# VH-VL binders against Methylated protein MJ0556: the designs that were tried, part 21

Target 1, 173 residues: Methylated protein MJ0556, of Methanocaldococcus jannaschii (q57976)
Amino acid sequence: SKFVKLHLVRTLNKYKELQKIRVKDVMISGDVIITTPEKTIKEIFDEMIKHNISGMPVVDDRGVMIGFITLREIRKYMTSHPYLNVGEVMLKNPPYTTADEDIITAFEKMIESNKKLDQLPVINTKYPEKILGKLEGIIFMEDIIKLLYENIIKELKTLVSFYNHNTEIKIKY
Short names: E, the ipSAE of ESMFold2; O, the ipSAE of OpenDDE; V2, 0.75 times the mean of E and O plus 0.25 times the DockQ between their complexes.

## First folded at step 8 (VH-VL)

Design g2 (from g1 with heavy chain W103Y; framework fv_ecleralimab; at its last look DockQ between E and O 0.69; V2 from the best seeds 0.00; counts 0 for: pae E 6.0 > 2)
Fold by ESMFold2, look of step 8:
Structure g2 (fold): chain C 173 residues (1-173), chain A 122 residues (1-122), chain B 107 residues (1-107)
Amino acid sequence: as target 1 above (173 residues)
Amino acid sequence: EVQLVESGGGLVKPGGSLRLSCAASGFTFSDAYMHWVRQAPGKGLEWVGHIKSKDEGGTTDYAAPVKGRFTISRDDSKNTLYLQMNSLKTEDTAVYYCTRGYYSEYGDFDYWGQGTLVTVSS
Amino acid sequence: SYELTQPLSVSVALGQTARITCSGDNIGDKYVHWYQQKPGQAPVLVIYQDSERPSGIPERFSGSNSGNTATLTISRAQAGDEADYYCQAWYSSTDVVFGGGTKLTVL
C-alpha cells in the first residue's frame, strides 16, 4: 500500500540519519575516568565501585592508550592477589573507536567483540593495527541505545497511530 | 627515574665485531620496545633497529644498511639490551644510542641513553 | 627509500617565533615526532604524534602536520632553545626515518 511504502521510506531515511551521527557527537571527552598500568587492582576496584563503573581505559602518563581493564578481570584476582598491577591483568588489545566513526559501527564493535564491552575507548590513531594513539574520550553503549530508542520508537509510534486511524482494528502501544 | 646506560663502544678494525650493551632501570623493561639509533660524527640521527616487547613476540627489525650484520637481543631478567655488530665497515662509525620506543611500534623515542662511540678504522 | 627533508639551519631573533619544517611524501598520513639535541647531549623528545607535548616541555613548543609538511614552532625563542632539531616518522615497521636535522640559532 501507498502508506506502508511511504513509512518504510521514512523509517529507512531516519536510520540513515542515525548513521550520520559520529562518535564525537556522543562521547564523553572531559574528565574520563582512567587508570595507569602501575596501579594495583585493589586501588582501581575501589575507584570503580565509588564511581559505579565497570571498566576503565589504561593510559600512560601522556594519555596514550595501552589497554583496558574491566571489573571482570579484577574480581578474578581480588581475594587472592589484590596487589597485582593493572598492567598484568588488563586487556592489551581491546576494541576501540575513533571520533569520526559513526555510532552504529561503534555499537556493533561493542556487541560483536569476543570481549563484549558496555563502553568503548575513543582514540586518535594513524596506525590502526596498533592502539598507538591518544585517548580522546569514551562512548557508552547506554547513550547509543538511548538515541536508537528515542528515534526508532518515535517512528514506530507514528506507524501504529496511522494504522489505528485507518483501520477498525487498533494496535495498542 | 628512567635510566639507560650504553657500554661496549671502542675502536675496531673493518671486518671486526663488537657487542654493545644497554642497562635499563626505572621502568618495566619487558613491556617496552627497545631501539638502537646511531649518529655519525657531525651527522644526523639514523635508526638501526628494534626489538619488540615480550608480549609482542620479542621479534626484531633492522634498517637495510645493517640487516644481516647486526643482531639485537634482550635479556629481560637482567634489564639489558644488546647490539651484536659483525662485519663492521667504516660507515658504521657513530655514537650508538639505546632508546625506549614506547609500548608499541610506530611510537616516539621518549628516553635515550648518553650514547657509546664506535669507531671503525684501519 | 623514504626521506624527510629539513632546512640545514634556521635563525631566529630572541623573543621571536621559529618555524622548522619537515617535508616528506604524504607525511600528513604519519605521526611526526620531534627531538631536540644540544651539543654533547643525547636527543630529547619535544613533540610527539604531530602536536603533543611531553611533560616538562614548555608550551611555547608546538607542532602541526598536514599534507607533505610537518612544522615545529617555537614561540618566544630563548637562548636555551639553540640546538639541533630532528623530525622522525615511521613509514612502515622497518622504515623509521629521521630528517637530516636543523640547526636553530638564536640571535
Scores: ipSAE 0.103, ipTM 0.686, lowest interface PAE 6.0, mean pLDDT 86
Fold by OpenDDE, look of step 8:
Parts: C-alpha cells; sequence; structure tokens
Structure g2 (fold): chain C 173 residues (1-173), chain A 122 residues (1-122), chain B 107 residues (1-107)
C-alpha cells in the first residue's frame, strides 16, 4: 500500500540520518568518572554505588585508558577478595569507540561484545585499532537506544498499527 | 623510580657473538613493551627491535639490518631484557640502549638506559 | 622504506624560539615523538604523541603535527637546550623510524 511504502521510505531515511550522527554528538565529554589500577574493587564498588554507574574506565597517569571495570567483574570478587586491585580484575582489552565513529557502529560494538557493556569509552587516537590516545568521553547505550526509538521504532509501531487495523491477523506490541 | 641498566657490551671480532642484558626496575616489567635502540658513534638513533609483553603474545620484530642475526628475549622472572647478537658486523658498532615502549609498538620510548658500547673490530 | 627528514642543524639565540621540523609522508596521520640527547647521555623523551609533555619537561617545549611535517618548538631557548633532537614515528612497513637528528645550537 501507499501508506506502507511511505513509512518504509521514511524509516530508511531516518536510519540513514542516524548513520550520520557521530559518537561525539551523543557522548558525555568531560567529567567522566574514571579510576586507576591501584584502587581496590571495594573502593570502586562504593564509588559506582555513589554515582549510580555500572562501570568506569581505568586510566594511567597519562589519562590513557588501560582497562575498563564493571560491576560484573567486581561482583565476581567482591565477597571473597574485596581488596583486590582494579588492575587485577579489569577488562584489559575493552571495546571502545572514537568521537568520529557513527552511533550505529558504536551500538553494534556494544551488542556484539561478550563483555555485556552498556557504555563505551571514547578514545582520542590516531590509531583506531589500538588504545593509545586519551580518554575523551563515554557514550551510553541508553542514549543511542533513545535515538533508535524516536527515529526507527516509532515508525515500526505505526506500520504495525496500520497492519492490525487492516488485516485479520493481529500483532501485539 | 624506573631504571634500566644495560650490560654485556665490549669488543668482539666480526662474525662473533655477544649477548646484551638490560636489568629493569621500578615498574611492572612483565607488562611492558621493550625495545632496543642503537647509535653508532657520531650517528643518529636506529631502532633495532622490540618484544611485546607476554599478554600481547611476547612476539618480536626487528629492523631489516639485524633481522636473522639478532634475537630479543626477556625473562620476566628476572626483570631482564636480552639482545643476542650473532654474526656481528663492523657496522653493528654502536651504543645499544634498552628502552621501554609506552603501551604498544606505536608508543614512545619514555625511559632509556644509559647504554652499553659494542665495538665490532678485527 | 620510509624516512623522516630533519634539518641537520638549527641555531637559536638565547631567549628566542627554536623550531625543529620533521618531515615525512602523511606524518600528520601518525603520532610523532621527540627526544633530546646531550653529548654522552641517553636520549630523553621531551614530546610524545605530537604535543604531549612528559612530567618534568618544561612548558617551553611544545609539539605539533599536521600534513607532512611535525614540529618541535622550544620557546625562550636556554643554553641547556643545546642538544641533538630526534623525531620518531611508526610505519607499518619499517616499524620504528627515527629522524636523522637535528643539532640545536644556542647562541
Amino acid sequence: as target 1 above (173 residues)
Amino acid sequence: EVQLVESGGGLVKPGGSLRLSCAASGFTFSDAYMHWVRQAPGKGLEWVGHIKSKDEGGTTDYAAPVKGRFTISRDDSKNTLYLQMNSLKTEDTAVYYCTRGYYSEYGDFDYWGQGTLVTVSS
Amino acid sequence: SYELTQPLSVSVALGQTARITCSGDNIGDKYVHWYQQKPGQAPVLVIYQDSERPSGIPERFSGSNSGNTATLTISRAQAGDEADYYCQAWYSSTDVVFGGGTKLTVL
């Protein structure tokens, strides 16, 4: 139908527009909560609770990310070894993104990662294949999902609604 | 305090062999990328090769002029870096520095030893 | 093979600004590091990743990198700045590459 075609085109266009959105347009820059490898997981746990966050980058003295620590890693050791250093339990090769990467790619990195991260550190680097530059921000999955919802999912809901009203088959959503 | 101390330099005849050592302290040696850099008398700096950390596979790479003749190795239990030099040539005469590379092969050399002199002469 | 080209020598008057260049193909796409070497001493890192200063290096030292040229700038030159300076970068085909070095003379 003309209606379906129209909304499909709109959805495609909106997707294309999303591909133009860069990480730097969505990320939180500055005042990123970070930690260092010599901190204890107990200390970091308290900090995560205090700030209501589930993970944070681990940086060295240059401000370069050397790892990422999440509540998941902390939970593994918190009871038995609360005084382990962050450096011992952190993810040493965490996934990351750059400011100029599109948000769809960043999102794909999150969902494809076996690390189950809801955020990605944003690294300023000339070598995107290596973590060499400074941490410059963090992008949250939630923020990307909101964009996906506003631009793509709403269009799909409209299509489903149309289908339910015009066909005998009802699709619940 | 980070410290790198080279040793093992000396006089050797062409075709001979020599093994250099670099004793490291003041940092977690096992996590470090390590490099050898040499400098011929009155000449510039020349990269010799590197060895990655064990976590990065412990692999090595070498400059073309020394490839096949030199071998870099490490003993993390002793915090020591080695450079085995075989089939030495006169053009290998240089002060040899051990250096710590920052994070990766792309990184800078943030710490240097004082170097050890290797002289290859008949 | 890739090569980094530096001038053989640069002269600067006391208190003035010295600029040492390092040229290479698309070097602006790479991180360039700079080392200072005084006679009889080991090299010392003075700039890393184009423009970052290690702890202990004076603010007089700065770096930039764009296009085909990286530049080490030494403002308010002091007698103690007289040394050889080397630029360094990484190339996939040749691994670590040093420039030929520049002798800085402070007049």
Scores: ipSAE 0.669, ipTM 0.868, lowest interface PAE 0.9, mean pLDDT 92
ESMFold2 (binder alone), look of step 8: mean pLDDT 92; pTM 0.945

Design g3 (from g1 with heavy chain Y102W W103Y; framework fv_ecleralimab; at its last look DockQ between E and O 0.68; V2 from the best seeds 0.00; counts 0 for: pae E 5.8 > 2)
Fold by ESMFold2, look of step 8:
Structure g3 (fold): chain C 173 residues (1-173), chain A 122 residues (1-122), chain B 107 residues (1-107)
Amino acid sequence: as target 1 above (173 residues)
Amino acid sequence: EVQLVESGGGLVKPGGSLRLSCAASGFTFSDAYMHWVRQAPGKGLEWVGHIKSKDEGGTTDYAAPVKGRFTISRDDSKNTLYLQMNSLKTEDTAVYYCTRGWYSEYGDFDYWGQGTLVTVSS
Amino acid sequence: SYELTQPLSVSVALGQTARITCSGDNIGDKYVHWYQQKPGQAPVLVIYQDSERPSGIPERFSGSNSGNTATLTISRAQAGDEADYYCQAWYSSTDVVFGGGTKLTVL
């Protein structure tokens, strides 16, 4: 009981600390791999495989972000229409985050998106209902999951193990 | 190379109608928001309205002075933007420019045509 | 209903710095775009999103925007900079506002 209370307090404290982590602390801000709407989906499929990535920001001829393209969307057309342009396939209203947003909120946006994205563009914009603004980086679900595991999941596994040992009801995870 | 070329301007009497065209090339026209901006002789620039891209439903918005009288349309198979002007007034006298907007609202106007003059007088 | 106010004219000596202001209520909350128009020609975008330069616009053109004032700055003014300059912002999906224009004269 004392053991459980102590570990619950530690878990809550680590969650509070994780809520202080901002997107800018985790995002990739240099060497973001981008594409343009005039490229074919065949070309960017090859690029994504080469770099082991599943999505790319799409920029216009001035370098301003206008959309987002994923392997999920490309695969719908790759067999039948491999020469469609990125602009015809891209998500024009992708979910996005900002540099100052906390990583928990960014993670929720990835999970609750109709498109089930594993990454979000990080944008500085004066128009929050639009993506119009400067691309500041990209944040990956994998990096957030790693932080959750190292800060929360280890503590939670300890609690579940203790609970399962001391009760007849078992929790699986 | 992005090019926009307006045509169809001319002299018309008050109450008359005129249709302007803007031929576009050098970009994927169907993906772009397109706008009309006008400039009365010796005066400043005034936004007339826009039409959204095809995949946004091709809907239009207009400035208050022209709403109900002007209609913007597009023919993506011909890469052409249109402005139908009805019930013309002398205050509609201006050079009319077509211009390319952002892939979304709230953007800048990055390429402009050379304009076509519309004169409304008796 | 919103207005963007620019000075009617600005004069600058060759090689010196010109500043053209665009005043509007809380304009710092909006992206401001700037256009150059030479006589008999169409406008040309010179600054977008307050301070970004399109390809082909020299670095001596710069912009800023805060509070109630956006400013276009042209350093080392050249004779070829003589033109009308317009600021522009969106205040809603149907409220696109241009400033009245500023005639820049290079002396």
Scores: ipSAE 0.157, ipTM 0.713, lowest interface PAE 5.8, mean pLDDT 86
Fold by OpenDDE, look of step 8:
Parts: structure tokens; C-alpha cells; sequence
Structure g3 (fold): chain C 173 residues (1-173), chain A 122 residues (1-122), chain B 107 residues (1-107)
């Protein structure tokens, strides 16, 4: 079908275009909610609730990211040890991305991670293989999904609709 | 306040041994990436080696000139860094500084002790 | 082995700008740190990660790093800036490497 072929090509092209989108084009920069390792998980929990977020980067005195704390990790200890330091509970080797990484790769890092993150810290580092780096932003899975939906999923929906329409006509005859 | 205080320096004959200590305070020592750096009289700074935190495996690495002769270790319960120097040579004469590294190999040394002098002479 | 090359000495007039260079192969791809050392004292970190200043270091101190050269810039030089300055980086093959040091004289 010419229709199917056309939409397949469009989908492929849209995917390629998505691969050109960099994290820096999608990430939130500037006012990133962060914490420090000496704060308690109780304090951080309150902040997460207040700001309706599920995680935040942990930074040192220089503002460089040294870890990531999630609501999931906090929940593990909140009842029994609410005054544990963030530094004791945080992920010390969380997944991360850089500004120049493409959003598909960033998305893959999130979904493949066993840490159940819905966001990735964006770090500025000359050593991308190292987790430690200056925090420059956060990219959210939701924002990437929106792009995927607008560019890829909609095309697939069109194809499915076409298929269903053709099958219904076939049943009539 | 972060403090690093070296001790154990002194005069030793070639082939001898010496153990330096570095007492740390003012920070969580167990999390720290620690280094030794030395400076021969009238010369520049020379990296000796490092030891990672226990969480990072506690592994060590050394500069080529001291590899096989020097051993870095740490006692986190005592907040103390050690440098065991064996088979000392005259060229090992230097002020030895303990330093705190910034979390990784490519990090800076943000705090230094005042150093302890090691003199290797016949 | 990798080496970082610094000039042996740099002179600057009081109130003027001093520039100390540190050269190395593709050093621009690495983080370079700078230390100040005065006679009889331990080194003090003055710049880390090419251009970042530790707390307490005056804004007169700045750093840059590109290509094969890192530069420590000291603006509005003061008498107290007279010291030895060392650049430092990390190489996978040689681990931590220091430059030879530069003696800064304030005239």
C-alpha cells in the first residue's frame, strides 16, 4: 500500500529528526531543585511533597552533583529512620546525561535503568564516563514522551486507523 | 574546619623505611579520596599516589617512581591516612603532603596539610 | 609520559594582569587545576576545573583552558600574589601530573 509506505517513511524521518534533538533543547535549566548530603531524608521528603517532585540532584559545596535522591529511596527509610542523611541514602551512581546527548539516548537510559527514574540530571563534564559533574539541568521523561507522542505515536495511530478501516470494508464484501 | 596534619617525617638512611601519618578532621574522612604529594627541596610538586574511599573500593595507585616501594593505606575509624615508605632513596627526600582529592581521579586537591619533611641521607 | 609545561617565571607590575600558561597535549579536553604556593607554605587551590574558584579566592583569579593551553589569569596583581603557581591535570597513562611551576614576581 502506498499509504502504508508513505507513513512508514514519515515515521522513519520523524525518528531521525528526534535523534537530532539534544538534551539541552528539552531540559529544564536554571532553577533546579537540589539538595545537599547533610540534609535529612525527612526534610527532603517534605520538599519533594511541597514541590511535587519525585527526585532531586544532590550537590556538594561547589554545586557539583555527587548523587541523586529519589522518593523511592526515601520511602524505604522514612518510617524507621527519618533523620538519616541524604548522603547515606542517595544514589551514588545514578544514571545521568549531558547537554549534547540526544533525547532518544537519554530516554533509553531512563527506561533501562533499574533505578526507576523519571528524570535525569544533566551534567556538564569533560569526562562523560564519570558521574560527577557540574549540574546544569534536568530532563524529564514526560517531556521526551510528549515529543515521541507528537512525532511517532500519532503516525502509528494513523496507520492503525487505516488498517481497521480496510478490514471493516473487507468484512462488508 | 577541614584540617590535615602530617607526621612521621625525619631522617632516614638509604634503604630504610619510614611511615607517615596524616590525621584528618573537619569532614567525613571515610568518604574522601586521599592523595600524597611530595616536593623535593627547591623543586616542584610531584604526585605520589592516592587511595579511594571504601565505597569506591579503597583501591590505590602510585606514581611510577614509588611504585612497589610505597604503600598508601587508611584507617577510617581513626580518620588517618598512611604512607608506608620502604627502600627509601635519596631522591625520595621531600616534604610530603597529604591532600584531599575531589571525589575522583581528575579532581582537584582542595585541602592540603602543612607537610612533613623526609630526608634520606647517608 | 605526559608533561605539563609552564614558564619558569612571569613578572607583572603591581595592579596589572598576569597570565601564566600551562601547555600539554590536548589539555583542553581535560580539567586543569591551579595551585598557589608561597615560600614555606603548603599549596593552596586557587582554580579548579579550568575556571572555577574555590570559596575565599578573589575574583581577580580566573582560569581558562582550550586547545593545548590552560591559562591562569591574575588581574589587578597585588604584592601578596607573588608565589609559585602550579597547574595540575590527570592523564590515564600517568595519573596526576603537575606542571613545573611558575614563579610570579610582582614588581
Amino acid sequence: as target 1 above (173 residues)
Amino acid sequence: EVQLVESGGGLVKPGGSLRLSCAASGFTFSDAYMHWVRQAPGKGLEWVGHIKSKDEGGTTDYAAPVKGRFTISRDDSKNTLYLQMNSLKTEDTAVYYCTRGWYSEYGDFDYWGQGTLVTVSS
Amino acid sequence: SYELTQPLSVSVALGQTARITCSGDNIGDKYVHWYQQKPGQAPVLVIYQDSERPSGIPERFSGSNSGNTATLTISRAQAGDEADYYCQAWYSSTDVVFGGGTKLTVL
Scores: ipSAE 0.580, ipTM 0.851, lowest interface PAE 1.1, mean pLDDT 92
ESMFold2 (binder alone), look of step 8: mean pLDDT 92; pTM 0.945

Design g4 (from g1 with heavy chain D31Y; framework fv_ecleralimab; at its last look DockQ between E and O 0.65; V2 from the best seeds 0.00; counts 0 for: pae E 3.4 > 2)
Fold by OpenDDE, look of step 8:
Structure g4 (fold): chain C 173 residues (1-173), chain A 122 residues (1-122), chain B 107 residues (1-107)
Amino acid sequence: as target 1 above (173 residues)
Amino acid sequence: EVQLVESGGGLVKPGGSLRLSCAASGFTFSYAYMHWVRQAPGKGLEWVGHIKSKDEGGTTDYAAPVKGRFTISRDDSKNTLYLQMNSLKTEDTAVYYCTRGYWSEYGDFDYWGQGTLVTVSS
Amino acid sequence: SYELTQPLSVSVALGQTARITCSGDNIGDKYVHWYQQKPGQAPVLVIYQDSERPSGIPERFSGSNSGNTATLTISRAQAGDEADYYCQAWYSSTDVVFGGGTKLTVL
């Protein structure tokens, strides 16, 4: 039907538009909560609870990201070794993105990762193949999902609604 | 305060061997990329090789002129970097610097020792 | 092998601006680091990652990198700036590479 075709085209176009959105357009750059490797996991745990976050980048004195620590890593050691340093527990090769990467690719990196991250650090680097680089920001999965919902999922819901309505009409006759 | 102190330099004949040491302090040595850089008298800086941290596999790489003759190793329990030099040549004469690498192999050398002189002469 | 090319020497009058270049193929795609070395001393990092200054390095020191040339700029040159300066980068084929060094003379 014309209706279905129209909404399909819209969905495709919206997807294409999403592909044009860069990480820098969605990321948080000003108020990134970070930690350093010399902090204890207990301290970091308290910080995560305070800010209601599940992870944070680990940076050095230059502001270069050297790792990422999540509640998962903390939970493994918090009971037995609460005073372990973040540097000893952090993920040393976490997934990362750059400011110019599109948000779909960034989202895919988070989904494909076995690290179960809900956020991705944004690194400024000339060497995108290496994890180390100056931290520019962080992008949250939730923010990407919201964009996906507003642009793609809503269109699909409209299509499903149309299909169900037509099916009900057919049953009556 | 970060400190790197080289030792083991001296006079050696061609074909001889020498082992240099670098004592590190003031930072977590076990996580550091470490390099050797040398400088012949009156000449420029020349990279010799590096060793990665254990977490990064502890692998080594060397400049072409020293490959097969020099070996870099580390003892993290002693915070010490080593350079084993075999089959020494006259062209190996130089001040040898121990340096801490930043940001893996792509990084800068943010700290240097004062160097130790190796003289290869008949 | 990849090479970084620096001028052998650069002269600058006291209080003026010195510029030391480091040339290499597509060096703008790489991070370039700069070191200062005074006679009888070990090198000192003065610029890292093209334009970043380590703690303790004066703001007079700045760096840029684009195209095939990286540049170390020393503004308001002082007598104490007289030294050899080396650029350094990483290449996949040769690993760490240093420039030949530039002797800066302050007149």
Scores: ipSAE 0.636, ipTM 0.861, lowest interface PAE 1.0, mean pLDDT 92
Fold by ESMFold2, look of step 8:
Structure g4 (fold): chain C 173 residues (1-173), chain A 122 residues (1-122), chain B 107 residues (1-107)
Amino acid sequence: as target 1 above (173 residues)
Amino acid sequence: EVQLVESGGGLVKPGGSLRLSCAASGFTFSYAYMHWVRQAPGKGLEWVGHIKSKDEGGTTDYAAPVKGRFTISRDDSKNTLYLQMNSLKTEDTAVYYCTRGYWSEYGDFDYWGQGTLVTVSS
Amino acid sequence: SYELTQPLSVSVALGQTARITCSGDNIGDKYVHWYQQKPGQAPVLVIYQDSERPSGIPERFSGSNSGNTATLTISRAQAGDEADYYCQAWYSSTDVVFGGGTKLTVL
């Protein structure tokens, strides 16, 4: 029982520390790979493969964010209309996060999005119903998952392994 | 790169009508919100109205002083913005500018034409 | 209705810093854009989204916005900066407001 109590306290403490981590601490803020609405979906598909990425912020001629495009949008039209422009296909009201938002809330936005996003643009905006603002970076689900694994999931697996060793009922994970 | 050229200004009597045109080039016109802004002689800038992109329904909004008298339209095949002005009043005398709005509401006006003068006088 | 108040005129000595204010209720919650207009010419965007400079605008132009006041700052003022300056914001999707304009005179 002491072992279980110790791991529960350690897990709660690690969760509290994760709630303090902000998007700006985890995001990619330099050299974000972007596109423009005038490019074709064929061109950006090739660029996504080249850079091993699945989504790109779409910016105007001044670099201000106006949309977001992922492989999901591209795949809908790639075989039949590969020369459609990004502006015709992009998400104009994508989910987004801010630099000061905590990573748990950002992760929840990725999971609860009806677009099933593995990344979010990081935007400084005054208009919460519109994305008109400054692109500050991009945050990836995989980087958040790594932090969750290293700080919470690994600890919970230890607890489940202890539970399975000391009880008749086994939990699969 | 981006160019906006207004035309159609001139002298008209009160109660008359006039149609302004704005020829656009150097950008994808169909993606843009387009606006009219006017400036009375010796006075400041005043927003007249806008028209949204076709994918947002091509709807229009107007400032109160011109609502019901002015109509904004666009022809994306000709890259041309229009302002139909009816029931003109002397207080409508101004230089009329077309300007490119952002891809959405709440944006700045980043490119302007040189304007066309409308004089409403008896 | 909604108003943005600017001083009618501002004077600055050559090489000094000019500040042009734009006052409005909760303007700090809005993006403010600034336009320069020389006599007989169309307006030119000089600052957008409070503090961003378009390409071709010198770094001596800067902007800030908080509370009820936005400010355009022109450091090292030059004779070519002499112009009318307008602030502009959206107060709703149908309410686009310009300030009354400020005549900047470089002495």
Scores: ipSAE 0.342, ipTM 0.747, lowest interface PAE 3.4, mean pLDDT 87
ESMFold2 (binder alone), look of step 8: mean pLDDT 92; pTM 0.945

Design g5 (from g1 with light chain Q49H; framework fv_ecleralimab; at its last look DockQ between E and O 0.63; V2 from the best seeds 0.00; counts 0 for: pae E 3.6 > 2)
Fold by ESMFold2, look of step 8:
Structure g5 (fold): chain C 173 residues (1-173), chain A 122 residues (1-122), chain B 107 residues (1-107)
Amino acid sequence: as target 1 above (173 residues)
Amino acid sequence: EVQLVESGGGLVKPGGSLRLSCAASGFTFSDAYMHWVRQAPGKGLEWVGHIKSKDEGGTTDYAAPVKGRFTISRDDSKNTLYLQMNSLKTEDTAVYYCTRGYWSEYGDFDYWGQGTLVTVSS
Amino acid sequence: SYELTQPLSVSVALGQTARITCSGDNIGDKYVHWYQQKPGQAPVLVIYHDSERPSGIPERFSGSNSGNTATLTISRAQAGDEADYYCQAWYSSTDVVFGGGTKLTVL
């Protein structure tokens, strides 16, 4: 069908456009909630609950990224050691992305660490095995998922509805 | 403010030993990477080695000229960094600086002590 | 076993721009830090991560790093800028390399 072929081309073009979207186009850059290594896990637990967030970049006094701390690790120590410093608990080699990386690759990094990461710090670093560098922002899985839904999933649903309307075979998506 | 104060320098004969100390204040010492850097009289700066933070087990690395002869240690309860120098050579004559790398072995050295002079001479 | 090469000396007229180079194999892949040392004093960090200034360092100090060369630039040179300058980079956890130092003379 000419109509189906046209929508398939449209869907492929939207996927190609998504591959061009960079982390810097989606990230939160000016209002990132961060913490420092001197704070206690009790203090940042309270801040995470207040702001309804599950992770925070840890920076030094110059804004250099030195770690990442998640609510999961905080809850592990909250009952026994609520006054541990962030520096003692933080992930020192967290997964991260860069401002120029495409959002599909960033999304794949989040999925590979499934249930541990729904966000990535955006870092400018020359040492890929180290996070030593400048924190430029944070990108959330939710924002990427919204783009995927609006640009790909809607088109696929449209194609499936046309396919089901014009064939005897029903497709689940 | 951040302060680093070295002590323990002096005159030592070749083959002798000496222990340097660096008293730290104004920051959480146990979280910091600490380094020794030396400077022979009239010469440039040379990295000696470092010790990592407490939570990383306080592991050490050394420059080749001193490996096996020098030992870096730390006492986090006293905020003090140490350099034990054994089998000293005349080439070890230098001002020894204590400096903070703070969070990473690949970073800058943001604060320095005044230095302590070690002279190795027969 | 890496080396960073700096000129032994650089002269600059008062109020003019000085440039101090630091050459090394693929130094552009490394963060370069710069230290100022005046006679009888400990080094002071003036540039970190190629081009960032610590608090208290005047904006006339700037840095760049690409390819095999990092450069410290001192605009509007003052008499107080007369000092030795060292570049420094990490090539590994045990290959911390300082340049040989450059004596800046303000004429």
Scores: ipSAE 0.326, ipTM 0.751, lowest interface PAE 3.6, mean pLDDT 87
Fold by OpenDDE, look of step 8:
Structure g5 (fold): chain C 173 residues (1-173), chain A 122 residues (1-122), chain B 107 residues (1-107)
Amino acid sequence: as target 1 above (173 residues)
Amino acid sequence: EVQLVESGGGLVKPGGSLRLSCAASGFTFSDAYMHWVRQAPGKGLEWVGHIKSKDEGGTTDYAAPVKGRFTISRDDSKNTLYLQMNSLKTEDTAVYYCTRGYWSEYGDFDYWGQGTLVTVSS
Amino acid sequence: SYELTQPLSVSVALGQTARITCSGDNIGDKYVHWYQQKPGQAPVLVIYHDSERPSGIPERFSGSNSGNTATLTISRAQAGDEADYYCQAWYSSTDVVFGGGTKLTVL
């Protein structure tokens, strides 16, 4: 039907537009909560609770990200070794993105990762193939999902509604 | 305070061998990328080679002029970096510096030792 | 092999601004680091990652990198700035590469 075709085209166009959105357009750059490797997991756990976050980039004295610590990793050791250093528990090769990467790619990195991350550190680096780089922000999965919902999911809902309506009409006649 | 102290330099004949040591302190040596850089008298800086941290595989790489003759190694238990130099040539005469590399191969050398002089002469 | 090219020497009057260039193929795509070396001393890192200053390095030292040229800028030159300066970068084919060095003279 013309209706279905129209909405399909719209969905495709919206998807293409999403591909034009860069991480830098969505990321948080100003107030990223970070930690350092010498802190204890207990301290970091308290920080995570305080700020209601599930992960933190680990940076060195230059502000370069050297790892990522998650609540999941902390949970593994919190009861038995609460005073372990973050550097000993952190992910040393976490997934990351750059400011110029599109948000769809960033999202794919998060969902394909086995690290169960709901956020992705944004690294400023001339060598994107390496994990190390200066932290310049963080992008949250939730923010990407909101964009996906507003642009793609809503269109799909409209299509589903159309089909349901047509099915009901067919039952009457 | 980070400190790097080279030792083992001296006079050696062509074809001879020499082993340099670099004692490191003030940082977690086992996590560090370490490099050797040399400087011939009155000349510029020349990279010799590096060794990665154990976590990064502990692999080494060398500059073309020394490849096959020099070997870099490390003893993390002693916080010591080594440079084994074999089949020495006159052109190997230089002050040899041990340096800590920041980051990886792309990184800077943020700390340097004072260097040790190696003279290769007949 | 990749080479980094620096001028052999640069002169600057006291209190003026010195600029030392480092040229290399697509060097703007790489991080360039700069070292200061005074006679009889080990090199000292003065700029890393094109434009970052280590702790203890005066703000007079700055760096930039674009295209095929990286530049170390020393503003308000002091007598103590007289030294050799080396640029450094990494190339996949040649590993770590140093420039030939530039002798900075403060007049």
Scores: ipSAE 0.648, ipTM 0.863, lowest interface PAE 1.0, mean pLDDT 92
ESMFold2 (binder alone), look of step 8: mean pLDDT 92; pTM 0.946

